# Ledger of designs, part 35: miniprotein binders against b1l550

Target 1, 279 residues: b1l550
Amino acid sequence: MRLPEELLERARDIHSEAPSHRIKLDRVGSFGLKVPVEFKGFLLLAEADVWVSLPEGRRGVDLSRQVEAIYELSNPPKDPFSLCREAAISLLEKLNYADSSGVSIRFDAPLQDGESLKYYGVEISSIASDEIINKIRVEILGMTACPCTAELIRAYKSSEIAATHTQRSLGILEVSTKAEHPDPDKLASIIERAMSSPLRTYTKRPDEGGLVIRSLSNARLAEDVVREMIHLFLEEFGHLPEDTHILAAVRSMESVHMHDIYAERSFSLDEIRKEISSH

## First folded at step 21 (miniprotein)

Design lm1
Fold by ESMFold2, fold request of step 22:
Structure lm1 (fold): chain B 279 residues (1-279), chain A 83 residues (1-83)
Amino acid sequence: as target 1 above (279 residues)
Amino acid sequence: SWKKVRIKFTFDPEEREEVYEFLKRLARELREKYGLTTLVYQEDGKIRIFVKGDPEAVDKFIEEVLKELEERGVKYTVEVEEI
């Protein structure tokens, strides 16, 4: 049933009223939208959140205009970075009362793994206010091999056994910058190269043996992985604006424990370069 | 009432980044002065400004931005689109 349009003339415009409590809201929007995107030749169904700021004097936001803005831009499907930025700008343009807008888009990025596929997690966002700030978070699993246990076992019986425990570790890089989003494949590569070994969708026996040997030859603490991610990030992305902010983290699901190990460092490019140059 | 304007500037590449930082600072100053909402960003080697607010204030914003660029002596082209 569609109600007559002329009722808009008689009904109170609830959204334009002042609220009972005049408090500005930072993010008011539609979360969990399904949006098609084109990413490196793949057509993916991504999840998107859209929002705007709401001034203290306005009771409600025009939610249908928010949804319309991103869906109009998603047909035909386009790369998620363009969609994210363009939608954030469009929201700020369309919603007169807003002084800022934002869009986030989440998807699993396909990655070639031999003759098969694996994936890694990507979340991007663009926030438009006086300028555009772009954020990207990449998460990918790798393998770590414990160097402490390896050393203990090596010392046992004069190094007769080469062994240690291995486990899946989740590597995380999150970047907030005024420049364009870093390439997520490059971020994923940095994380994988910082691990003891990448994970594979499957391996045959000779390849599996090689993977394990690689891990043992590259034993790393969670702390080592975080430091290596930062080193590799600076090597690849040291050119970004000085006020770019980074979080590098590892959550390691240690196979010999009932709990995880976590290591993390947040920094700006300006901050970390000063720290490194002092050594 | 509301006026919404898109401004697109093309500058010589060697000056573009310095002018970009200048326009961001200027837009922030004028936004506060006139009670406007502004967005300054780069796209396709051009600098874009979106401004919205009171029609008279928007017109003054545009006038002052162009005046400051003239005083700076920067070579540019400009396109102004009301939306």
Scores: ipSAE 0.628, ipTM 0.896, lowest interface PAE 1.6, mean pLDDT 91
Fold by OpenDDE base, fold request of step 22:
Structure lm1 (fold): chain B 279 residues (1-279), chain A 83 residues (1-83)
Amino acid sequence: as target 1 above (279 residues)
Amino acid sequence: SWKKVRIKFTFDPEEREEVYEFLKRLARELREKYGLTTLVYQEDGKIRIFVKGDPEAVDKFIEEVLKELEERGVKYTVEVEEI
């Protein structure tokens, strides 16, 4: 039931009123929207967050306008990179009082694995203020083998390939840049290559054996994985602007502990280049 | 009242990057000076500026941007759209 228009004319615009406390808010919006996106030939239902800033003198944000902005751009479905960027711009254009806007889109990205699919988690964001900042976060699971335990076992029993504990590890690359969003498939590939081995959706006996042997042969600490991720990232994405910010991280779900091992490095491209050149 | 303007610049590809950095800096300065909201970005090989705020301030912003480009001797095509 729609309220009669007569009642709407009598109602105060609560959003435009002065707040009880004159404080600017950085982000006000709708979180957990579902929007269709097209990605690598797949039509996916993604989760989206949309927001704008709110000045100190305004009580509330016109949330309906925010929602309309992203859904107008979501039909027909488009790639999530364009959707994020265009929606962020649209929000800034539509909401007069906002000096900044942002959009974040999250989904599981498909990766071909033989005749099956595996996936990685991706969050694509664009923030519009004085410039557009594009952010992408990729998370993909791999496998690590512990070199420390392997060395202990080698000391105890001679074996060509030392047994060690293996575990599932989550690799994370987050990139914030004023350039275009980096290719998430390339980021996922960097993470997988930095680990002891990738994961497989299905394994036949020969494949499973090979996967484990590879992992054991490439035993890596969580610290090793992070450093390798950074190295590989610089090789593929070193052309990005110097002010590009990167977070490289690994969360290893250690099979011998109830807790995880975590390692990370945050850096700008300028910072890390200076660090490497100083050695 | 709010005025909203989209500005689209076409520059020579050889000069575009330098001009882009200049325009970002200039827009930031003018934004602060006039109390405006501005967005500078590149799309489709063009530099785009969105500006919104007080109508007189927006007009001054546009005038100053164009003046600065002229003073630099940069060749460009410009499209201005009020929205």
Scores: ipSAE 0.681, ipTM 0.902, lowest interface PAE 0.7, mean pLDDT 93
Fold by OpenDDE base, fold request of step 22:
Structure lm1 (fold): chain B 279 residues (1-279), chain A 83 residues (1-83)
Amino acid sequence: as target 1 above (279 residues)
Amino acid sequence: SWKKVRIKFTFDPEEREEVYEFLKRLARELREKYGLTTLVYQEDGKIRIFVKGDPEAVDKFIEEVLKELEERGVKYTVEVEEI
């Protein structure tokens, strides 16, 4: 039942009132929306967050307008990169009082693995203020083998291929740039290549043995994985603007402990280039 | 009252990047000067500026941007749309 229009004329616009405390808010919006996106030939239902800034003199944000903005742009479904950027701009245009806006879209991205699929987690964001800042976060699981235990066992049994504990490790690359969003498949590939081996959705007998042997022959510390991710990232994405910010991280779910091992490095492209050149 | 304007510039591809950096700096300065909200971005090989705020301030912003481009001798086409 819709309220009669006559009642709307009597109601105060609560959102336009002065707040009890004149304080600017950085982000006010709707989190956990579901929007359709097209990605690599798949139609996916993604989770989305939308927000704008709120000036000190306004009590609340018109949340309905925010929601309408992203859904208007999501029909028909489009790629999540364009959706993020266009929605951020649209929010800034539609909400008069906002001096900044942002959109974040999250989903599991399909990745071909033989005749099956594996996946990685992706979060695509765009923030509109003076300029557009594009952010992408990719998370994918790989396998690591411990080189320390391998060395101990090698010393004990004098074997060339030493047994060691293996585990799943989550690799993370987060990139913030004024350029276009980096290709998430390339980021996922960098993370997988930095691990001892990739994971497989299914393995046949020859493939399973080979995967484990490869991992054992390419044993890496969590620290090694992060350093390798950074190295590979610089090779692939060194053309991005110098003020591009990167977070490279790994969370190793160590099979011999109840806790995880974590390693990270945060840097700008300018900073890391100076560091490498000094050695 | 709020005035909202979309400005679309087409520049020569050889000069586009330099002009883009210039426009970002200029827009930031003018935003602070006039108390405006501005967004400068590139799409489809064109430079786009969105500006909103007080109508008189928005008009001054547009005038100053165009004046500065003329003083630099840059060739461009411009489309201005009030929304």
Scores: ipSAE 0.689, ipTM 0.905, lowest interface PAE 0.7, mean pLDDT 93
Fold by ESMFold2, fold request of step 22:
Structure lm1 (fold): chain B 279 residues (1-279), chain A 83 residues (1-83)
Amino acid sequence: as target 1 above (279 residues)
Amino acid sequence: SWKKVRIKFTFDPEEREEVYEFLKRLARELREKYGLTTLVYQEDGKIRIFVKGDPEAVDKFIEEVLKELEERGVKYTVEVEEI
């Protein structure tokens, strides 16, 4: 049922009124939208959030305009980075009362794995206000091998036994910058290289043996995985603006425990450079 | 009574980054002075400014930006689009 258009002459425009409590809001929007994106030749179904700021003098947001903005830009599907940035700009242009806008897009990114395929998690954001701030979070699983148990087993029978417990660990890199979003494949690669070995979708026996030997040769504490992520990140992305903020973290599903281990470090590029140069 | 304008500047590549930093600082100053919303960003080797607010304030913003660029002595072309 569609109601008569002429009722608009008689109805109050509730959203344009002043609220009874004049408090500005930072994010008002539509969350959990499904949008198509094109990434590395794949058509993916991504999840998007869109929002704008709401000044203290405006009661409500024109939510249908927000939804229109991103869907107009998502058809035909395009790369998620362009969609994210362009939609954030469009929201700021379309909603007169807003002084900032933002868009987040989340998807599973396909990654080549030998003759097969694997994936990792990506969430990107663009915030438009006086400048554009871009954020990207990448999550990928790898394998870690415990060096403490390895040393204990070595001491038990000298070099007779080469063994330790291994487990899946979730590596996380999150970057907030005024520059363009870092390439998610490069972030995923940094995380995997910081682990004891990568995970594979499928292996034949000789290759599986190689993975296990690699992990035993690269036994690492969760803390050192995080440190290695930071080291590798700085090698590849140390050129980003000095106020770029990074979070590096690992959640390790330790095979000998009923619980997980977590390690995390956040920093700006300026902050970490001062820290490293002090040693 | 509000106005929205897109401005696109082309500068020589050698000057673009320095002018970009200058325009960001200028836009921040003018947005506070006139109560405007501004966004400054780069796209395809060009500098873009979006500005919105009171029509007279938007016009003053554009005039002052162009004046400051002329006083700085940089060579540029400009395209102004009201939306």
Scores: ipSAE 0.652, ipTM 0.902, lowest interface PAE 1.5, mean pLDDT 91
Fold by OpenDDE base, fold request of step 22:
Structure lm1 (fold): chain B 279 residues (1-279), chain A 83 residues (1-83)
Amino acid sequence: as target 1 above (279 residues)
Amino acid sequence: SWKKVRIKFTFDPEEREEVYEFLKRLARELREKYGLTTLVYQEDGKIRIFVKGDPEAVDKFIEEVLKELEERGVKYTVEVEEI
């Protein structure tokens, strides 16, 4: 049922009213939108969040304009990086009262694994204020082998390759930069290389054996994985601006415990370079 | 009333990065001076400025940006679009 136009003319614009309390809000928007994106030859249905700031003198945000902004840019489907950036800019242009805007797009990214697929989680964001800040978060599962248990078993039974407990571990790299979004496949690769071994969607017997042996031969603590991710990140992405902020983290689903082991480091490129150079 | 303007600059590629940093600083100063919202970004090898606010303030912003570029002797092409 469409309301008669005459009734709409009589209705107050609630969003434009003064609020009871004059307080600025940082983010107001629509979360959990679904938008199509094109990524690596796949058409994916991504989840999107869109928001803008709200000044102290305005009661609410025109949410319809926010939704229109992202969907206008989503047809035809495009890469999520361009969509994110362009939508953030469009939001700032369309919402007169907003001094900042932001977009976040989340999906599972396909990654070829032989004749099958594996995946990593990706969240691409852009924030427009006085400048554009691009953010990307990549999450991918790998395998870790515990060096502590391996050492205990080695001490008990002299072996070159000691048995140890292995588990799935989630590696996380989050990058915030004024440059273009870092390549998510490269970030995923860094995470996998920082672990004891990658995961495989399927394994044949020789492949499975080799995978486990590689893991055992490259046993790493969660702390080791984080440090290795940082090291590899600096090698690959050291050209990014010095004010680029990074979160490197792992969540290890330890197979001998009911709880997870978590480790992280947050840093800017400037800070970490100074830290490393001081040693 | 709100005035919204897109400014698109084309600079010599050799000077583009230096000019970009200059324009970011200048835009920030002018934003504070005139109470404007500004966005400075780079896309397709061009430097773009979005500015919105009071019409008179927006006009002053544009005038000052162009003046400062002239004073620096920077060669450029510019496209200005009101939206």
Scores: ipSAE 0.672, ipTM 0.899, lowest interface PAE 0.7, mean pLDDT 93

Design lm1
Fold by ESMFold2, fold request of step 22:
Structure lm1 (fold): chain B 279 residues (1-279), chain A 83 residues (1-83)
Amino acid sequence: as target 1 above (279 residues)
Amino acid sequence: SWKKVRIKFTFDPEEREEVYEFLKRLARELREKYGLTTLVYQEDGKIRIFVKGDPEAVDKFIEEVLKELEERGVKYTVEVEEI
């Protein structure tokens, strides 16, 4: 049932009123929208958040205009980076009172894994204000092998066990830049190469054995993984603007503990280059 | 009352990045001077500016941007669209 349009003449416009407390809000929006995207030949159902700033003198946001902005652009489906950027611009254009807007889009990205597929997590965003700032977060699982336990087993004179504990570790790279979003596949590759070995969707017994031996041969602390991720990131993306900000992190689900281990470093490109060149 | 304008500039590729940095700086200065919301970005090899706010202030913003480009002596074409 559609209500009569004439009601707009009788009802207060609650959203355009001044609020009882004049406080600017940084992000007011619609979160958890489902939008179709096309990524590397796959049609995916992504989740999106859209928001704008709200000035101190306006009580509420026109929510239907926000949702309209992204859905108008999502049919037909397009690549998520274009959708994200274009929707952020559209929000700022459509909502007069806003001085900034933002869009985030998250999805599972497929990766070729031999003749099969695996995946990694991607969240991108674009924030429009005086210029566009693009952010991307990539998360992918790999395998790590503990070098501490490996050394203890090696040093144990009567040990016949050439082993250590291995576990899944979640690697994270998050990049905030004025340039285009970095290619998520390259970020995922950096994370995987920093691990003791990649994870596979399936293996036959000889291949599984090889994977485990590879991980034992590349034993790494969570701290080592983070440092290697940074090293590899600088090789691939050192050309980005100097004020580009990066977070590199690992959450390791240690197989011998009831809890996880976490290691993290954040930096700007300018900051890290000065740090490295001072040694 | 609001005025919203899209501006699209085409510059010679050799000058585009220097002009882009200049336009970002100029837009930041003018948005504070006139109480406007502005967005400066690149798309398809062109520099784009979106500006909104008080109609008189928007008109002054556009006038000053074009004046500064003329004084700088750069060659350009421009398309201005009110939305």
Scores: ipSAE 0.654, ipTM 0.904, lowest interface PAE 1.5, mean pLDDT 91

